VH-VL binders against NAD kinase (nadK). Designs and how they scored, part 84

Target 1, 268 residues: NAD kinase (nadK), of Syntrophomonas wolfei subsp. wolfei (q0aze0)
Amino acid sequence: MKIILVNNRFKENTEKKAQEIAGQLSALNVEVIIDNGLDEPYAGTVDFIMVLGGDGTMLRAARRYGQRAIPVLGVNMGTVGFLSNIEINELAEYLPLILREEYSLEARMMLEVAVFQQQSLLTRVFCLNELLLRSNSPRMLSFALEISGQKLEPYRGDGLIVSTTTGSTAYSLSAGGPIADPQLDAFIVTPVASHIINKRPLVVSPEREISLHLLEEREAIIGIDGQIKMDFGAENRVLIKRAPHPLLMVNLKAKPFFTSIDRSLQRQ

## First folded at step 18 (VH-VL)

Design TT1 (from NN1 with heavy chain G56S)
Fold by OpenDDE, look of step 18:
Structure TT1 (fold): chain C 268 residues (1-268), chain A 122 residues (1-122), chain B 112 residues (1-112)
Amino acid sequence: as target 1 above (268 residues)
Amino acid sequence: QVQLVQSGAEVKKPGSSVKVSCKASGGTFRSYAIHWVRQAPGQGLEWMGGIIPILSRADYNQRFKGRVTITADESTSTAYMELSSLRSEDTAVYYCARGHTWKTSHGYFDYWGQGTLVTVSS
Amino acid sequence: DIVMTQTPLSLSVTPGQPASISCRSSQSLLRDIGLNYLHWYLQKPGQSPQLLIYFGSDRASGVPDRFSGSGSGTDFTLKISRVEAEDVGVYYCMQALQTPLTFGQGTKLEIK
C-alpha cells in the first residue's frame, strides 16, 4: 500500500506531523510519499491521500491529485474549515479502517479551467473551489460572460467568481453567493461588486460551459482557489467546464454539512 | 438495514439478451462497489464483474468475452447486468452483491440480493 | 487468474462434532500491510450466499463464535467447533486480492 501525505512546508507543525505519521505507516509496511508542495506532484500510483492541515492544503492536494480518482482524506490540524473529515488526534483510531478500506466516499465536483492566449492554451487546471476574475486596478472591469453559447449582457464590476458547490462556502459566500449543498453538482456564478446593485448570482447546470473575456484593453488577474495567480488581458480567454472526474473525499466520520455551516455562521 | 432487491425470473431464447436489475436500499449507494455473481444449477459461484458507481467504472471477468455489461444508476440506487448472446450454459441464478469497499478488488460481499433465475432454452 | 482449491468437496458430520475445510490459493493472498484477502461464505439450501469470515479470520456480524478462520498466504482453514443442523450448506472461499475475483469449488456440509 502506498499513501501520499500532503502538508504545508511553511507550517512546521504539519511537517513534523507528516514525518511522524510517515514513520508510523512505514512500521505497518505502508510506503509513504510526503508532498509538502516543494516538488512536482508524485507521478506514481498510490492508494490513498492524507491531507494534513486546513482547507488550503486540501485545495492544493485537489489540484495536484484530484484528477487521479484517489481517495483523499482531510485531517484537520486545529484550523477552521469545511474540507477536513477527522482531527489529527483521531487518525490513530481510524487508521485500521483506512488500511482495510472501510470508508465511504463523497464525490465533489471540480472545475476544469482553461486559459488561452488567442488560440493557444496557456494553462489547464483542475480546482475544487473557484475561479476568480478580478481587476488589477481600482477601476471596474468590463467583461463578457457566455454560458453554453448564450451571451449575457456585459458585466461591469470588480470581478466575477465561478465556483463549485464546494466552493460556495469560500470566497463566493463572501461575495454574496448562495450556500450550496456540496452533494449537488452545479456552477455558482457570483459577481464581485457589480455596478448593477441587484446583479444576482447564477446557479448553472454542470453540463454547461462558461467562458469569460475582457471587453477592454485592461489588465486583470485570474485567481484559482486563492493560490494560483496569473495575468489576464484582452487577448486572453478562459473556459470553465466541469472536471471529468470528481474529487473523491473520504468520509470516515459523519460531519453534517448544514449543522456545520450553521455553527460556522453563528461564529461570524 | 441494507437490502439488495433484484428483478424477477427471466426466460430467454438462445442468442437473445437479458438485463437484470439490483436495487440497493438502506445505505449509501455510491460508496460501495456492486458485484454480479452467477451460479449454474448444482454448480459453484462465478464472479462476472463489478462496478464502482461513484466512477461509473466496471471491471469484468474476461471469460465472458465482452458479453457482459454492468451499469449503475445513482439516482435510483440501481445496478444492472446485461448478458448478451445467451446460451443454454448461461442458465443460472444471478446474484448481485455489495462489496464493503468502493473498489472492485479487496472487498468482501457483506450483502447479497435474493438472486434472479435466468433460463435459456429454445 | 488466481485458482482457489477447496478440500474436501463434501463433508458429512455428526452434530456436535467439529468440522474443518481447507482453502488453498495458487498465489499468496497476503498483502504487504498484513491483510489476507480471503473471505468465506456460506450458502444454505435455497438461499443466497452469506458472509461468514472476512480477511481470513474476522467473523461477520451475527456469526457464532463456533466458526473460526485461520491461515495466511496460500493456505487457509475454516473450522466449526461444534456443527449444528443450521450449518448445513455449501461453504465457499473467495480471493479478493485481484480481479477477477475467484471462488473455491465449494464444500458441501451435511449432517449424518
Scores: ipSAE 0.847, ipTM 0.920, lowest interface PAE 0.8, mean pLDDT 94
Fold by OpenDDE, fold request of step 20:
Structure TT1 (fold): chain C 268 residues (1-268), chain A 122 residues (1-122), chain B 112 residues (1-112)
Amino acid sequence: as target 1 above (268 residues)
Amino acid sequence: QVQLVQSGAEVKKPGSSVKVSCKASGGTFRSYAIHWVRQAPGQGLEWMGGIIPILSRADYNQRFKGRVTITADESTSTAYMELSSLRSEDTAVYYCARGHTWKTSHGYFDYWGQGTLVTVSS
Amino acid sequence: DIVMTQTPLSLSVTPGQPASISCRSSQSLLRDIGLNYLHWYLQKPGQSPQLLIYFGSDRASGVPDRFSGSGSGTDFTLKISRVEAEDVGVYYCMQALQTPLTFGQGTKLEIK
C-alpha cells in the first residue's frame, strides 16, 4: 500500500506530524510519500492521500492529484474549514478502516480552467473552489461573459467568480454568492462589485461552458483557489468547464454540512 | 438495512441479449462497487464484473470477451448487467452483490441480491 | 488469473462433529500491510450466497463463533467446531487480491 501525505512546508507543525505519521505507517509496511508542495506531484500510483492541515492544503492537493481517482482524506490540524473530515487526534482511531478501505466517498465537482492567448493554450488547471477574474487597477473591468455560447450583456465591475458548489463557502460567499450543497454539481457565477447594484449570482448547470474575455485594453488577473495568480489581458480568453473527474473525498466521520455551517462560518 | 432487489426471471433465444437490473436501497449507492456473479445450474460461482458508480467505471472478466456491459444509474440507485450474444451455456442465476469498498478489487461482498434466472433455449 | 482450489469438494458430517475445508490459491493473497484478501461465503440451499468470513479470519456480522477462518498466503482453512443442520450448503472461498475475482469450486456440506 502506498499513501501520500500532503502538508504545508510553511506550517512547521504539519511537517512534523507528517514525519510522525510516515513513521507509523512505515511500521505497518505502508509506503509513504510526503508532499509539502516543494517538488512536482508524485507521478506514480498510490492508494490513498491524507491531507494534513486546512482548506488551503486540501485545495493544493486537489489541484495536484484530483484528476486521479484517489481517495483524499482531509485531516484537520487546528484550523477552521469545510474540507477536513477528521481531526488529527482521531487519525489513529480510523487508521484500521483506512488500511482496510472501509470508508465512504463523496464526489466533489472540480473546475477545468483553460487560459488562452489567441488560439494558443497557455495553461490548463483543475481546481476545487473557484476561478477569479479581477481588475488589477482601481478601475472597473469591462468583460464579456458567455454561457454555452449565449453572450450576455457586457459586464462591468471589479471582477467575477466562477465557483463550484464546494467553493460556495469560500470567496464566492464573501462576494455575496449563495451557500450551496456540496453534493450538488453546479457552477456558481458571482459578481464582484458589479456596476449594477442588483446584479445577482447565477447558478449554472455543470453541463454548460463558461467563457470570459476583456472588452477593453486593461490589465486583470486570474486567480485560482486563491493560490495561483496569472496576468490576464485583452489578448487572453478563459474557458471554464466541469472537470472530467471529480475529487474523491473520504468520509470516515459524519460531518453534517448544514447543521455545522453556522459554526464554521462564524469562526472564520 | 441494505437490500439489493433484482429484476425477474428471463427466457431468451440464442443470439439475443438480456439486461438484468439490481436496485439498491438502505445505503449510499455511490460509495460501493456493485458486482455481478453468475451460477450455472449445479455449478459454482463466477465473477462477471463490477462497476464503481461514483466513477461510472466498470471492470470485466475478460472471459466474456466483451459480451458483458455493466452500467449504473445513480438517480435510481440501480445497477444493470447486459449480456449479449446469448448461448445455452449462459443459462444461469445471475446475482448482484455489493462490495464493501468503492473499488472492484480488495472487497468482499456483504450484501447479495436474490438472483435472476436467465434461461437461454431455442 | 488466480486459481482457487478447494478440498474436499463434498463433505458429509455427523451433527455435533467438526468440519474443515481447505482453500489454496495459485499465488499469495497476503498484502504487504498484512491483510489476506481471502473471503468465505456460504450458499444455503435455494438461497443467495452470504458472507461468512472476510480477510481470512474475521467473522461477518451474525455469524456464529462455531465458524473460524485461518491461514495466510496461499493456504486457508475454514473450520466449523460443531456442525449443525443449518450449516448445510455450499461453501466458497474467493480471492479479491486482483481482478478478475475468482472463486473456489465450492464445497458441499451435508449432514449424515
Scores: ipSAE 0.854, ipTM 0.925, lowest interface PAE 0.7, mean pLDDT 95
Fold by OpenDDE, fold request of step 20:
Structure TT1 (fold): chain C 268 residues (1-268), chain A 122 residues (1-122), chain B 112 residues (1-112)
Amino acid sequence: as target 1 above (268 residues)
Amino acid sequence: QVQLVQSGAEVKKPGSSVKVSCKASGGTFRSYAIHWVRQAPGQGLEWMGGIIPILSRADYNQRFKGRVTITADESTSTAYMELSSLRSEDTAVYYCARGHTWKTSHGYFDYWGQGTLVTVSS
Amino acid sequence: DIVMTQTPLSLSVTPGQPASISCRSSQSLLRDIGLNYLHWYLQKPGQSPQLLIYFGSDRASGVPDRFSGSGSGTDFTLKISRVEAEDVGVYYCMQALQTPLTFGQGTKLEIK
């Protein structure tokens, strides 16, 4: 059995814990790879992914390894979030179940984000939360939104978010998007400060494709999961569709989503 | 409690196809592999294949040479096994079983259907 | 494919006496993490198979403690310390190390 540990490269305590866990797993004849900010994702085959940290670490792990269709376990290390299943102090208790593969899985839809320069592909990324298009200046953007070839009226505003249902509790929520059940597959298209008063978010079928491009010679930014940033101009196009594989999140114990989100919102 | 309920007995002609259903209840359907095992009269158990519903991926015993198709409908928590080009030697009781893991390998079968008799006769 | 061989193929036992069934695999079923992917099932007359032992030695829920599994690698044994009338049926070992999953021939247990 081979397990990759993905920790938060910016938090030393997660690195130390990864090393400790690696030692424990090795003692059980498990081969361990630690991704502590590797330049490239580990290319070898692995049976299980353990994420040590918070939601940000999970997002990074999902982008790096999610397309492999292998189980991903979020292990929280003292942060507040929605993507971890167990706490670090619970890991020892659940380790036998992991080794015996006695756990449930939850499929979380991911986005496939393709950015083009004219007809040339610049980059393709799979992500768990969202794609953000936003202005790189204090001025509003004008851009075209197409859904399954249907051209909507030109959009003007600070930006637009295309998120998964998982991402509904992330930036989309702050922008006024709906809270979505993570067990539901859908796109959520949430305006960011639209010039149209009370412009409503769209819930879009995962079978559709979403395209964005600027209508003016202005500079914008593409953001992915709040971690990847790239310049976006009039010569660029972005195509968003459902990723071919979902993220397989491990459920070792029940996580009541709706009570958790309700509690979280009350704290804000 | 988990239960697997299969469709009723079938009588088929040689060369035809049969599709057996297996409805799961009492658990999380997509989290566990569903397997199909058959048993000819007076014979032992033979694994036909299995499906991972969450991935819609099926694995097959190559001994059936592509005659078996296993599918799953998550909306109804039902797995299906279709066997084509039926022969007299395909006469057997067909069982669905739930694997304790999400994948088709490594697992043991913790729950079984009641079995479906398929009779192939001219 | 991994070949599973059971011995004996039939067994007649007096109630209260012990029984032993052997299962051998054509290759080792022991994984690097120390798990043996060998499972035992019982099919009682007119019923579906039911899980008895998993991973070579762990008893399934509801299985009496008179049943025990042992062995590692290629040689496994199912033991019944005191056979009862309800233990009548056909016992199968199954390997799940790799697909295709394969069963032993089955061992028919009868009461004398």
Scores: ipSAE 0.845, ipTM 0.919, lowest interface PAE 0.8, mean pLDDT 95

Design TT1 (from NN1 with heavy chain G56S)
Fold by ESMFold2, fold request of step 20:
Structure TT1 (fold): chain C 268 residues (1-268), chain A 122 residues (1-122), chain B 112 residues (1-112)
Amino acid sequence: as target 1 above (268 residues)
Amino acid sequence: QVQLVQSGAEVKKPGSSVKVSCKASGGTFRSYAIHWVRQAPGQGLEWMGGIIPILSRADYNQRFKGRVTITADESTSTAYMELSSLRSEDTAVYYCARGHTWKTSHGYFDYWGQGTLVTVSS
Amino acid sequence: DIVMTQTPLSLSVTPGQPASISCRSSQSLLRDIGLNYLHWYLQKPGQSPQLLIYFGSDRASGVPDRFSGSGSGTDFTLKISRVEAEDVGVYYCMQALQTPLTFGQGTKLEIK
């Protein structure tokens, strides 16, 4: 059996704890690959992914491994967020169930983001929370949004967020978007500081394709999960679809989303 | 409590197809593989294949040479097994079963449907 | 494909006496983490199969403790310490290490 342990080496010393857990697993003949974020993603086949840390560490794991159809367990190391399932001090209790595969799964929709330069694919990335299109200057953007070939009236403002329901509690929320049940599959399209009064957040079927491009020359960026940035200009277009595979989140403990909203948001 | 309810018995002619349904209730449908197992009269159990609903991915026993199609509809919590090009030796009771895990290997079947008798005769 | 062989094919037992059923696989069912992917089912007359033992030795919910499973690798045994009338039926072992999943041919338990 082979497991990836994902941590953030530079967030409040998780390195020692990751080594301790790797030692415990190795004693059970489990091969462990540690992903500290410093090296390229592990390319080989694994059975399970364990994320030690908060929501940010889970976002990196989802981008690196989410399309591999591998169960991912969030283990909280301190501050409870939206994406952890168990606490680090409970891990020993749950480890036998993990090895026996006695857990349920929760699917979380991911975005597939394809950035083009003219007609050529420049890059393709996956994300769990959101894509942000944002001005990289004091000036507003003028940009086009298309949903499954349907052209909306042009947008003017600081930018636009296209998020999953999981991402509804992240940047989209700060920009005025709704909190969505993460059990739903949907896009949430949230304008950022729109100058046009009739541009409200949209909730869109996950079967749609979302396309963005600039209508005039401006310096813009594409942000992915608040962790990756790319330059975006008038020669570029981005296409956003539901990713081929959801993130497969392991559920070992019941974690009531609606009861915990206020506490989780205060701790993010 | 998890329960699997299958569609009713069918009588079919050789060369035709049959589609058996398996509706799950009382659990998280998409988290667990749904398997199909058949039993010819007086015979043992034979695994036909299974589906991973969360990924819409099916695995099949090669003995059926592509005659079996297994699908799932998450919105209705229902799995389907379609067996085509029916032969008289396909007369059997067809069971659906839920595995304890998300994938088609490693699973023990903790819940079984009531079975669907398919009779193939001219 | 992993071939599963059960012995005996039929077993006749006086009520209150023990019974033992053997299951052998053509390949080891033991993973390096110490788990055997061998499961046992009972099919009572006129009923669907039901889970009895999983991972070689763990009893399913509601299964009396007179049922026990043992063995590892290629050799597995199901024991009933005291057979009761309700235990009548056909017992199947199944390997789940890899697809296609395969069953033994079955052991019919009868009361004499």
Scores: ipSAE 0.698, ipTM 0.865, lowest interface PAE 1.7, mean pLDDT 91
Fold by ESMFold2, fold request of step 20:
Structure TT1 (fold): chain C 268 residues (1-268), chain A 122 residues (1-122), chain B 112 residues (1-112)
Amino acid sequence: as target 1 above (268 residues)
Amino acid sequence: QVQLVQSGAEVKKPGSSVKVSCKASGGTFRSYAIHWVRQAPGQGLEWMGGIIPILSRADYNQRFKGRVTITADESTSTAYMELSSLRSEDTAVYYCARGHTWKTSHGYFDYWGQGTLVTVSS
Amino acid sequence: DIVMTQTPLSLSVTPGQPASISCRSSQSLLRDIGLNYLHWYLQKPGQSPQLLIYFGSDRASGVPDRFSGSGSGTDFTLKISRVEAEDVGVYYCMQALQTPLTFGQGTKLEIK
């Protein structure tokens, strides 16, 4: 059996604990690959992914592995978030179930983001929470939003968020978007500091394609899950679709979303 | 309480096709592979294939060489098995079963449907 | 394909006496983590199969403790310490290590 262990190399306690857990797994003849973000994602066949850390570490794991249809377990290391399932001190209790594959899965929609320069694909990336288009200067943006070829009235403001339902509790929420049940598939389109007063957040069918481009030359940035940043200019266009595969989140312990909203938001 | 309820018995002519349904209730449908197993009269059990609903991906026993199609509808928690180009040798009871895991390997079948008799005769 | 071979194919047992069924696979069903991907089912007359033993030795919920599974790798045994009338049926082993999943031929247990 082969497991990827994803940790955050910038937190000393998580690196130490990752090595300890890798040792425990190796003692059970589990082959462990540690992904601390420095190397390319492991390309070989694996049975399971274990994420040690908070939501940020899970976001990186989702971007790297979410399209490979591998179960991903979030293990909380101390700071409560929305994406962990068990606590680190419970891991030994759940290891037998993990090895025997006695767990359920929850699907979480991901975004597929394709950035173009003119007609050429520059990059393709997947994300769990959101794409952010924002100004990279004090000046606002003027930009076009198209949904399945349907052109909306131009936007003018600081930017736009296109999030999943999982991302509804992240940046989208701070920008005025609704909290969505993460079991739903949808896009949530939330303007950021819009100067057009009648622009409201939109909830959009996951079957739609969303396209963004600037209507005038400005310095802008595309942000992905708050962790990846790309320059974006008038020569660029971004296309956003539902990713081919959802993130397969492991459910070992009941963690009710709605009763935990306040607690999770206080820690975010 | 997980239950698997299959569609009723069918009588079919050679060369036709049959589609058997398997409705899961009382559980989380998409997390677990649904398998199809057949049993000819007086014979043992034969795995035909299975579907991973959360991925919409099916795996097949090559013995059926493109005659079997397994699908799932998550909105109704129902799996389907369609067997085409029927022969008299396809007369059997067809069972659906739920594996304990999300994929088609490694699973033990903890829940079984009641079986669907398909009779192929002129 | 992994071939599963059961012996005997038929077994007639006096109530209260033990019974033993052998299941052999054409290749090892043991993974490095110590799990054998071998499961046992009982099909009572006129019924669907039901899970009896999983991972070679673990008893399914509600299965009496007179049933036990043992063995590893390629050689597995199902034992019934004291056969009762309700145990009549056909017993199947199944490998789940890889697709296609394959069953043994079945062992028919009868009371005499």
Scores: ipSAE 0.730, ipTM 0.877, lowest interface PAE 1.5, mean pLDDT 91
Fold by OpenDDE, look of step 19:
Structure TT1 (fold): chain C 268 residues (1-268), chain A 122 residues (1-122), chain B 112 residues (1-112)
Amino acid sequence: as target 1 above (268 residues)
Amino acid sequence: QVQLVQSGAEVKKPGSSVKVSCKASGGTFRSYAIHWVRQAPGQGLEWMGGIIPILSRADYNQRFKGRVTITADESTSTAYMELSSLRSEDTAVYYCARGHTWKTSHGYFDYWGQGTLVTVSS
Amino acid sequence: DIVMTQTPLSLSVTPGQPASISCRSSQSLLRDIGLNYLHWYLQKPGQSPQLLIYFGSDRASGVPDRFSGSGSGTDFTLKISRVEAEDVGVYYCMQALQTPLTFGQGTKLEIK
């Protein structure tokens, strides 16, 4: 059996714990690869991915490995979040279940984000939470939103978020988006400080495609899951689709979403 | 309590196709592989294939040479097994079973359907 | 394909006496993590198969303690310490190391 441990090299405690867990797993004849984000994603086949840390670490893991159809377990290390299933102090208890593959899975829709310059693809990224288009200046953006070929009225504002249902409790929520059931597949399109005061978020079918481009020469940026940033100008367009594969999140422990969400939100 | 309920008995002619359904209840359909196992009269158990519903990916016993198609409908928590080009030797009780894992390998079958008799006769 | 061989193919046992069934695999079913992917099922007359033992030695829920599984690698044994009338049926071993999953021929247990 081969397991990837994903941690955050900028958080010393997660690095230390990854080493410790690696030792424990090795003693059980499990091959371990530690991914702290420094190197390229491990290219070999693996059976299981364990994410040590918080939501940010999970988002990175999802981008790096989410397309491989490998179970991904979030192990919380004392942070507040929505993407961890067990606590670090519970890992020993659940380790036998992991080895025996006695766990349920939850499929979480991911985004496929393609950024173009003219007709040329600049980058394609899969992400778990959201794509953000925002102004890189104090000025509002003017941009076009198109959904499955339907052109909406031009948007004016600071930006726009296209989020998965998983991402509904992330930046989209702060921007006034709805909280979505993570068992539902959908896009959530949330305006950021729209010129139109009562501009409403859109819930969009995962079968649709979403495209964005600027309507004027302004400096903007694309943000992905709050971790990837790139410049976005008038010559660029972004196309957002449902990723071809969902993230397979491990459910070792029952974690009721709706009964826990208030607690989590109160802690923020 | 997890239950697998299969469709009723079928009588088919040689060369035709049969599609058997297996509806799961009492658990999380997406999280477990669904397998199909058949048993000819007075014979042992034979694994036909399995599906990973969450991925909509099926694995097959190559001995059936492409005659088997396994599908799953998550919205109804139902798995299907279609066997084409039926022969007399395909007369058997067909079982669906739930694997304890999401994978088609490594797992044991913790729950079984009641079986579906398929009779192939001219 | 991994070939599973059971012995005997049939046995008649007096109630209260022990029974033993052997299952051999053409390849080792022991994984590096120490798990044997060998499972035992019982099919009682007129019923669907039911899980008895999994991973070689673990009893399924509701299975009496008179049933036990042992072995590792290529040789496995199912034992019944005291056979009861309700134990009548056909026992199957199954390997789940790799697809295709394969069963033994089955062992028919009857009461004398």
Scores: ipSAE 0.844, ipTM 0.917, lowest interface PAE 0.8, mean pLDDT 95

